# Ledger of designs, part 17: VHH binders against tRNA pseudouridine synthase Pus10 (pus10)

Target 1, 373 residues: tRNA pseudouridine synthase Pus10 (pus10), of Korarchaeum cryptofilum (b1l7a7)
Amino acid sequence: MGKPVDDLLNSLMNLLDSETPSGGGCHLCDGLLSRELGKMLRKALSELEGVELSSVKSGVSLPAILIEREDRIRANHNPPKMRSLKVTLTRLLDVAISSLTGLKVSQEPDAILIFDFERGDVKLELAPVFIFGRYRKLQRGISQSRRKCPECGGRGCEACGWKGKIPQGSVEGIVGEVMREFFSAEDYVLHGAGREDVDARMLGEGRPFVMELLSPKRRSADLREVESEINRRAAGLIEVKNLEFSRREKIRILKERSPNVKKLYRALVEVEGGVEEGELELLKGLEGAVIRQRTPKRVLWRRADITRLKRVYEVNFRRIDDKKFELFVLCDGGLYVKELISGDDGRTSPSVTEILGKKSFCSELDVLEVMVE
Short names: E, the ipSAE of ESMFold2; O, the ipSAE of OpenDDE; V2, 0.75 times the mean of E and O plus 0.25 times the DockQ between their complexes.

## First folded at step 4 (VHH)

Design t27 (framework vhh_8cml_1; at its last look DockQ between E and O 0.02; V2 from the best seeds 0.00; counts 0 for: pae E 18.4 > 2, off the site)
Fold by ESMFold2, look of step 5:
Structure t27 (fold): chain B 373 residues (1-373), chain A 124 residues (1-124)
Amino acid sequence: as target 1 above (373 residues)
Amino acid sequence: EVQLVESGGGLVQPGGSLRLSCAASGFTFSSYRMGWFRQAPGQEREFVALISTSGGYTRYSDSAKGRFTISRDNAKNTVYLQMNSLKPEDTGVYFCAATWYEGSYLDESDYDYWGQGTQVTVSS
């Protein structure tokens, strides 16, 4: 074990003995703590090897027999201020680990060392790293979240590393794989402030997101280098910017604010029967309108079938040819613009189709701005 | 570390019942929609049930309607699937899943976290 670990262990065992009802020696544990503690401390040091940390916290799991024996002592003696064995061990282990490693003990630690006295095992649980940023999606056909592995259909196989998902073709995968490498993380989850359709672009200043990096062995990196590498590998498909270290609370904040943020869309609209320049002026009637939008048919499988009231603030348009025009709509978040155009068989009113008196549909959709109020 | 741990699976005769549980940790459970999926031998993973963050909205596959009930207890970080009137065709591995996205999107990867699954076997 080494002399400093042995000396510390002896001191801590003496302190433990002085705080138990038995006085000298640990009668409750029948010597279990003396036999196993040094072994488990050495294993804890081994678990910390190669891991970048500033702080730790200990966790303790005791065999049921020791908990039962403590309960019997309590019932027989009824001591008013007896500390539980678990609490006492946790305190001592925190002190021991901090003394041996120089790591701070924290209630919000970079890692938790779980000392399982039932199995004689120590596990290291690493806190996630959170990185805030903004992404642009410059091409269509890219999902926000990772897609299921095509070889196993999401079950997990050797081709996908048993994760059931592939990194190709998604913002999460393209960005996450670079971050996973920089932080030596096991996996990642992208939390976006909303999402756009796979066939839509995300332009402008970009969509806010937080990347959650799971079980990271490194917790620091030059985020400018991370950003540069992401943008290099994305090769005009995705751009990220404004990367900064963040915390879990940012995810909640982004989720709570996302539905209330106004959005500017560009849509390419195709009109059956064609459209004349003068007919497009009728679309100014949407400015300031409150749209009654029942949940679109295409999303009923996952959204409640309710009617939502959403406001359109500004409408602009530009005719492209005899059948097509561009529509620019500033509207409430959560308005489904494809159905604002199609009318969704009357489930959205007013709509472009209704106003023009001609079947219209959205063939291309871009998010141009996500606007903060 | 994010964990979803399913339990409550087992062997049951046709017409029987099982209650599946999924204990969640490592994320803010009350902010996530929860779902159950299943994978029968030789088939792709399929949707079974979905519950909103508050529990106010639920959705079921056609095969689950009227027989299965999804529920959640946000104080215990647990989602449940009560499975009644079980049939041999319900046999498979049942997975718990979670998603943060508020989405109306039909993205193939709508769920962020997955459990390891629990086996349900309905013998004839």
Scores: ipSAE 0.000, ipTM 0.184, lowest interface PAE 18.4, mean pLDDT 82
Fold by OpenDDE, look of step 5:
Structure t27 (fold): chain B 373 residues (1-373), chain A 124 residues (1-124)
Amino acid sequence: as target 1 above (373 residues)
Amino acid sequence: EVQLVESGGGLVQPGGSLRLSCAASGFTFSSYRMGWFRQAPGQEREFVALISTSGGYTRYSDSAKGRFTISRDNAKNTVYLQMNSLKPEDTGVYFCAATWYEGSYLDESDYDYWGQGTQVTVSS
């Protein structure tokens, strides 16, 4: 690697000198580039070893003193054809790296090589990989997102591998750990089209999600195998389907559309004092109703305290016994169905509790469908 | 090994208070709904209280309502039962129970794991 780099270095230096007004050497950098560039190029190549990439881009950080000198020259002399040292160097490095590695230079690269000439170091920043899919949560007690590490409370510690989170018992963890392995990623983040409570199942066609894989050393995988492995390891707790490579934009789309997506819920409702069969007919009054829902008390710690308007479209029910019935609700995304039932001490209106005139609560909740497109 | 260990029981006078604790181990505590049951001498075990995984909702028996409060600390893998205004009829063995699966939570068959119980005696 040494000889090729040296040859390239000489070529780069010649080019650099030719593009500077002084022509006789870089008076601006006072030899800094000549001294450091070779080492830094070698470091850059080392950083790229073992990393799967199709494209790269160089970033350059220069010592402040060089920038000041350049600015002074521009201010005082404004020499013709004077290009920014940073821009020139970036271009040269792009060409060099491309030539040495065969990687394409792109404005949306798989990775950025940051050449820090102040510190004399090179850092590699890998762009994330995004995978779209749908998940079903088949068992209750599984959170969508990873939970904070109980040892460190989210700060990161040895027990959690300095992640601050525990993957076990979460959709994000179950899916993410497998994907992390396949892509040799440092970490992962699940972006779901909405959320369900830990005690709620997610059924039907599943909830759309995008998994963001952070700093992946591999960027390709057979997603069918990934899917199979996830489902195998999940052992019936959850399942994923329709995995496909995606982009960051998909996250935005999922999040923006989520509140406007209709969802179908199944709830087991228990009524204090019991419920007669004829009383349930009153619940048809919810069909077409606009629900005023102030942020539920139970989620105030993580949500802004605001009042939302959500619509209920369809309501069906089945009486089970004297004290409980099954409720099916088609409604806007973002409606808190548990509070639709309980009323949340008047924070949600109308509610099942209000309509029946009896305290009611949701003992079981399932998301049956998320109607995306 | 899954363990539920109750503590905090004892002898108390009518009108007194007790706080029961149940320490869980051997399973993912935060993924389970937790409940308290009790069994009086010569009687069947009965439901007392239930709390969801996040603590978002609770349920109480009619006898416990207004007097008892169930809570949980997932960081400590512990569920609690604060019992106020105790009555002689509250005397019995109190059991902690955990459930993963769907159920009405009123029947013992709905629960997966059980503690050995702690004795509560309310007597003048």
Scores: ipSAE 0.000, ipTM 0.188, lowest interface PAE 16.2, mean pLDDT 87
Fold by ESMFold2-Fast, scan of step 4:
Structure t27 (fold): chain B 373 residues (1-373), chain A 124 residues (1-124)
Amino acid sequence: as target 1 above (373 residues)
Amino acid sequence: EVQLVESGGGLVQPGGSLRLSCAASGFTFSSYRMGWFRQAPGQEREFVALISTSGGYTRYSDSAKGRFTISRDNAKNTVYLQMNSLKPEDTGVYFCAATWYEGSYLDESDYDYWGQGTQVTVSS
């Protein structure tokens, strides 16, 4: 800083005077822009220290008084077609920052520098980094999303770093904390292709997700190293694979396709009064069946009470003992497998309970495959 | 006694086609997912294709998509791999394998039964 900024300031003030609407020498700004430009450029350079960027864009916020003065000048003098002060200043600051830093000016930048002339301040806004991958959840009792901080109840406190959430006990937290460190991000959000229950495992090739890293000071990292470090720290709990850089658009695609993807489940089914091998053959009647499923009672607190039609494509089973068997179901996404088993007092039909004629329930659920393109 | 016996391998020119067959015996074939793996000299075994128990879904490696088709005939206890537009990079020993639903379909250690393999050579 210092001399290079001071030299540039003189050039910028000369250009600003030549490009802005007629108001006389510094009459429009009443000296504000000449006093603040050098100070704010030095602050902008300070804000950029330690931040990895390939591109930038300037934004400008002006005091209401300067906007009103410009409007009066335009109304009273009806000048030739002229750019506004805000547009001119934004262009000049783009050139200035590019000259001082070597950064490219872009309409889709890595960062926006907002020059607030009302407050005499500069704010740096960093574009998120998006990482696509798949996760396996090897143990039950882990949520997909972070839980509220118990000390502050979600309000934000020192114990949670003012986020209102804790990283422990969730896929988002376990994966996100490692990524936060590699990218020097302030926070993170996991966007999954659907969800599994807290008590369900997510196995096979894993569930697709996009991690959104907020305000990242780094934008590059070896994703194989990131993957390895996540899998090392989360050994026996969570595994991630196939990490790649992505875009916000991928989140929309995952959410739109989630109800239309097929899923493969393993359920441990317990049968009241026991079950024989021959009785299980009746479950082949579910293959190709369209299941009429009304929103399960257990999820009515968060889901609309509607009836959905979902197809079962394949069913297989393996008897474990006289009271329980494993059930394998390939079905449409959005089918509630626990209720496919129990019948939920007739809210799901056909069901395992109906076919066997015996009360049956799901004691363990695993998601084995989430079938996306 | 469980057996998986591959056939249909051989020498073919680039751009040619081969159909591999795998005949299964000694287990309930219709209850198992069936896959194909391959191994080139000096390389690890890699996943090629998977078919579900009733053929309701299939999975392919990136190198196999659009060129290979896996199918099965549960009445004949046989799984097939139709290989089209073959490339020199497809050369290797092709293994048929059976797995229950557990584990990753990409991990060879999660498969229960394996054939001895059949050689596929793509060369001019």
Scores: ipSAE 0.334, ipTM 0.723, lowest interface PAE 3.8, mean pLDDT 86
ESMFold2 (binder alone), look of step 5: mean pLDDT 85; pTM 0.861

Design t28 (framework vhh_8cml_1)
Fold by ESMFold2-Fast, scan of step 4:
Structure t28 (fold): chain B 373 residues (1-373), chain A 124 residues (1-124)
Amino acid sequence: as target 1 above (373 residues)
Amino acid sequence: EVQLVESGGGLVQPGGSLRLSCAASGFTFSSYAMGWFRQAPGQEREFVALISTSGGYTRYSDSAKGRFTISRDNAKNTVYLQMNSLKPEDTGVYFCAASWYTPGYDWESEYDYWGQGTQVTVSS
């Protein structure tokens, strides 16, 4: 009940009196802290009910008048090494919460309890949970990130739960909704090792990703059960594997290394005016070539207009009919294969279109492998 | 006529090493990705390792990572599997296989040609 809080209040107030700049009594707070502290500790305990945590940390926000009073006292009487009321109170609250809950105090906590003495409120901030894995996208027409809700156009409405985004039609949504349920999270964000186009499949061992679960009330789950449930609900659309708990640092590693990893693609190429098998041998000129690629026109709405050099390592091809061939290309991450084929009106060079001397375009794209070092 | 002939199998103690070789003939070896598969007694065939046409890309099963190394010599039409820190669980018939392209998945159906296999036995 409240009795442990009441017992702790006497100890906390005695410590506060001895360690604050005023030295004795709460002259800075006019009894505000003693009146509010008990209520706020009880609110904090209430906020923690039903939440799975191993560690906690306290934060404190003080009314401007108390900060000003402390500054005046320091200016007149205190040495520079005197610690603030805020720092002292934060440490005392850490001890109090640990004592009342059995939770460990950590500098990288599962939760932060923010004691706002100006408003008399306690806010619970839950650290995200991170899950690393690989996803395969077995059908075309599925985006990596959630799309805008068609009913509200991104503003937020009842149909989308006020997010402005829908879970359907995206890897993030399909995977994230299941994880959100298991972890009782408020929302989620998928961080991928690069992206594939909406109309491309993602096959092989799958694309590495980290799912960031926001404000999770649970922090443990059987990841094999999570994996099974995602694969059951998304049967034939999305498949995930090798789910494991991870950290925020993994997101940085995936994004920093993504442009420098090798990727393997399969493309179906259609050639205007047709193509002969002997002409396809000219494409061997792409092996070892450095491709000068300016950001494709179709992605300028979301990507900076940058020119980059990307290497093609291996090329193979097989003619299917008089107008189509299958192209396999192993290249640097960040190379846009559709434009390697079309040339994008000279924005990508060399290109399949340039080499063959015939307008060529990619009608189907599969990302077969994303190589992670 | 296409032929893949495996060699280098045998009996080895736990913690030992073996190097498997696969000699290819009857097709343009440098145009094919090469893989190794194994089949343990009473179990289904499983993927072990893959190497792309020029060796620019390699992939390993979780059980093979850090212990096995795949390599190829296009001048000799040969693919190799160096197996270190062998365990009893590695016992099985090891097959080499060829695919016209580097497959994006380790499914048996993605491989065009298969060898007859070589026996690897890890036992005391």
Scores: ipSAE 0.148, ipTM 0.572, lowest interface PAE 5.5, mean pLDDT 84

Design t29 (framework vhh_8cml_1; at its last look DockQ between E and O 0.01; V2 from the best seeds 0.00; counts 0 for: pae E 24.4 > 2, off the site)
Fold by OpenDDE, look of step 5:
Structure t29 (fold): chain B 373 residues (1-373), chain A 124 residues (1-124)
Amino acid sequence: as target 1 above (373 residues)
Amino acid sequence: EVQLVESGGGLVQPGGSLRLSCAASGFTFSSYAMGWFRQAPGQEREFVALISTSGGYTRYSDSAKGRFTISRDNAKNTVYLQMNSLKPEDTGVYFCAAHTYWGSYDTEYEYDYWGQGTQVTVSS
């Protein structure tokens, strides 16, 4: 592990003393750093054991009394060569850690070592790992996100392993549990380019997503193996493809673009009173139409009550029987297709229900394609 | 400028037939459902028939059902109303209209474009 800790400590202390104008030791800290620095460095090294990193950065927290003392000295004496103790100490610790571990010091590090001199302890904060990919949901009844634990309601309990969520029955859980294992992560969060209902399939090339892995002890893995393992364990419920390492910025991009991405839907529509042959031709009027859609009643508990304008680009249909037909709709992202069909008591207009003059509802919904630019 | 011009009206005896035409211009005819309305003297204008964009779907009022046939030729931008077995109560001004609103298709305010109308008189 490079230079011995004791030798390095001595060197650091000498450097620290040289930064104090008074000489003869650190009068500012009154010996605090000398007493605690060795212990804290050893603690820092122990925290790094077993953790895969390429870069690190030190953070320093000083007791308030030292900061006040430093400010007082500056205010009263204005010493020309007095550097900030915090800055100096941070620099010294960066050099020390790099020297001892071989890790690169970076402003965007894989981890931050927080040296708390008030408490006399060191904490390691690991940066998350981000994985981009696409998922297909091949079966209905699978949620995108993990559901809250029914035992604790999200608070965390023994039944859910103190996560507050249940991974089973969700795309996030199916994918995230495998990734968590590969990266030895504490937890995970799936960020999808849009959302589908639990009862909707996601087909075509799949929905883009970024998985955020929290506090990973490993930062590298063969994503081909990860992909294979996910698909194997999923056993036909879902599948992922095109996994690649990514960054936090990708999440923002996915979320910002999602409302402007065209989506192709397949819906099974049932019509009260039945639908006549040729009557479906009236639905062609939806092509090119701007839909005024107030927030659907079913999602008001989690969405703002606003009116959105969304465009339908193409409409096709196939009559199945006297009461059912398939509807294919190419439309803007964010359009609630179920409400496009039902009308949601007039909150969505125009709608299939309005056009046909008959109550219609979506019995099945599939996302066939997400047009990603 | 949007124009709908009706023709084919006239005087006919009870039991006779007429064929009305409506020539459209100034808009994409094939993108609109087309309808016929009529207005008898002293009465409100009433729905007679509707035809979808492709002609695959038609709707008729109860009075027109079985006697009247609506059709269209998108290549000619024209909608037609064949009226058979005419009765004196069919007398009135007949209007063609282009549908732009989504709904029941039997109300006047659902149609944005209207013709000037053609007179149909059924009398012995």
Scores: ipSAE 0.025, ipTM 0.348, lowest interface PAE 5.1, mean pLDDT 87
Fold by ESMFold2-Fast, scan of step 4:
Structure t29 (fold): chain B 373 residues (1-373), chain A 124 residues (1-124)
Amino acid sequence: as target 1 above (373 residues)
Amino acid sequence: EVQLVESGGGLVQPGGSLRLSCAASGFTFSSYAMGWFRQAPGQEREFVALISTSGGYTRYSDSAKGRFTISRDNAKNTVYLQMNSLKPEDTGVYFCAAHTYWGSYDTEYEYDYWGQGTQVTVSS
């Protein structure tokens, strides 16, 4: 590494001198580039050690004094159309890194190396890795997203590694920690096709999601092994399936299509004053109905207060005892089923409570399917 | 009086296709979810596919996903199973079944009415 860098450095300094205005880098940098270029290249190579990459791009930051010197020289001696020192140096560094590492230079790179000549430092920025899949949540009490760190309240502290979040008790954390290990990533973000309540299960074929892995030092892994390890560690709590490599574009597609997906729910409904089998037949009135639903009171802390129109396509029901029945609802995504049952003091209409003429509430909720058809 | 009559079974080569039909009579077809089950010799009966009362919801076994499509025509009181990319492992007797409560789809004992079955054999 020493000898190839030294040989390359001599070639780069000669080329830089020939391409910079009015006598090259020696006159502009006051010896700075000569002193720093070799050191910065070695720092860049050190930053790339152990990092899996196919492509790279260089960025350059220069001290203000060099920019001022170039501006003075260019104004007095060189036409405005000549390439700047920064542009020339960036191109030369791209060639140098490619030559030393075998990596391709790309405008959409796996990594950007930022050469900060003012601070004498090199910063490595790694492009995220995206994994698409489906998750099942087999137990209640697990959130989709990570919870705030209880010790710092989200500010960041030593206990949470300055992230402000803990991995325990969430789909994002349980799945993300395993993926973080396989890809040597710094962090992760789960992007779901909608959300289920913390107390709801997510069953059936599972909810579609894209996991975004931040600053990954690995970009390849056997996704069947990743699935197996997640499902082993999370046995009885969470399952993932159909993991595949994806792109940022898939997150956009999931968000754009989310309002148009259909969902199937199972609810356990408790009825004040009890319910008879014949009364449940009235619930067929929900089939094909457009539900006018204002944002439920319980979610106003995180959702805008607006009214949405959502369709119920099919219902199915079975009486369990004199006060309880199971309700299955196939409906538009974004309909809040707990409030379809309770009516939320008129914020949702029609509702189970309105149709039965008796106060009804959802004591258990399962999301059985999230349909992307 | 209640009848479920399957048809469309037969011998087919690996990679081939078959379309099974089940004609229903003697009950209000549009009030029932319809399912397909299969049974190979010496094995337990297994769930294949389900379609809800109005066809808005379908469910498939892992072995059927991506290869089989269930559909229904309530005007004709008929449910269908389109089977593509057939494998020797798909060989068995295929049963049509009717269920009022489609929230319990994979439990054979929950189904109210059953056909006599139609033989599907995938072999060269």
Scores: ipSAE 0.369, ipTM 0.715, lowest interface PAE 2.7, mean pLDDT 85
Fold by ESMFold2, look of step 5:
Structure t29 (fold): chain B 373 residues (1-373), chain A 124 residues (1-124)
Amino acid sequence: as target 1 above (373 residues)
Amino acid sequence: EVQLVESGGGLVQPGGSLRLSCAASGFTFSSYAMGWFRQAPGQEREFVALISTSGGYTRYSDSAKGRFTISRDNAKNTVYLQMNSLKPEDTGVYFCAAHTYWGSYDTEYEYDYWGQGTQVTVSS
């Protein structure tokens, strides 16, 4: 109840004293560490209560004055094999915390205890939990990322719980709120393997994603139960599947594979002046074409204005009536299909509009498949 | 929408100083480690500095150590980079970045969000 901490403190202070090259008590610290260490160890134990962990690591922040004293000792005395006070103290705190808690010390820990000796405070920083899965968007009007809170424009207010974002209307928010509850996390970030427009559906096998759960007080849960609850709450809007625990490296892997991912789209195309069955055969000219596409006007607010070269591999079509047809396009990821159809006032070439010689636009867009290599 | 907006860049003579700011919105700023990166013309983007979520740990590239100081103000959702003793080799576009895996040794991990950058030019 404090006695084991005090006993350990005495051992640590003796060890610190033995590590100094001056042969005596640690005059570098000028008594600072002995006065604060016991208090901070007890604070650290308090921070760990109610948190599910298997491993920890200590972090140390020292006052500038103490670091300056260490530098002066090195410059003036040049002691052999003087380790930094920060490194030595970190190792001692790791041993102390492990001894008091039974938690393992790890270089990739579930949590870091930050011992701030300048402010006399200890903070617990929890490693995120990563969950991989696939999502489908079954309805249009759902964004991938959370939307800004309309009351504060993203600054944070009482209405949004000071987060600046709302969970409604997004894959991230709908999925993330359920996961946040299961893992007692403070927040979440969805990392998708690409994204689709808000007004597009995401169908087929679904889009791969990793949910990053921030500051989670729990690290275990039955992912089948998590999946079922997400699908129950999001019925008709979003589906998730193939949930599994993952690591941050999975995000990097998804990003690295993104340029090699082909996508199959279905677009409902409306043609000014109408379209005849025979005219659609001209669209085979898109097969194998390299599309020169400047950043679409509609996304310039969030994307750099550059020209991208993207390939169309296969094109199929089916006339619906005198004004509409379905277009099926297998293409490189990152091609903006709406602008492949409209031409974006010449910013995308070739285009459906250019080939038909008639203004055309995409009224509905679905991602049918995200193709593996 | 997540936004990281850098400011404070400009033209400075060798030996001079600049203070960069990065205002963050659209995410819980205090839950993210923040970093600064730079890109010189014709070169790859390189790490400059990292600060943990609480500010309790910082890390610097070899070229920045001793000259640059990263800091943060979680109440203002802002991270700063104080650059002293600037050299022509420091010329480039400086980017602010945010990363959710925190701690004293995770600087190799990919950052989740990036700013658009601010130009720093050290003329000689």
Scores: ipSAE 0.000, ipTM 0.141, lowest interface PAE 24.4, mean pLDDT 82
ESMFold2 (binder alone), look of step 5: mean pLDDT 82; pTM 0.836

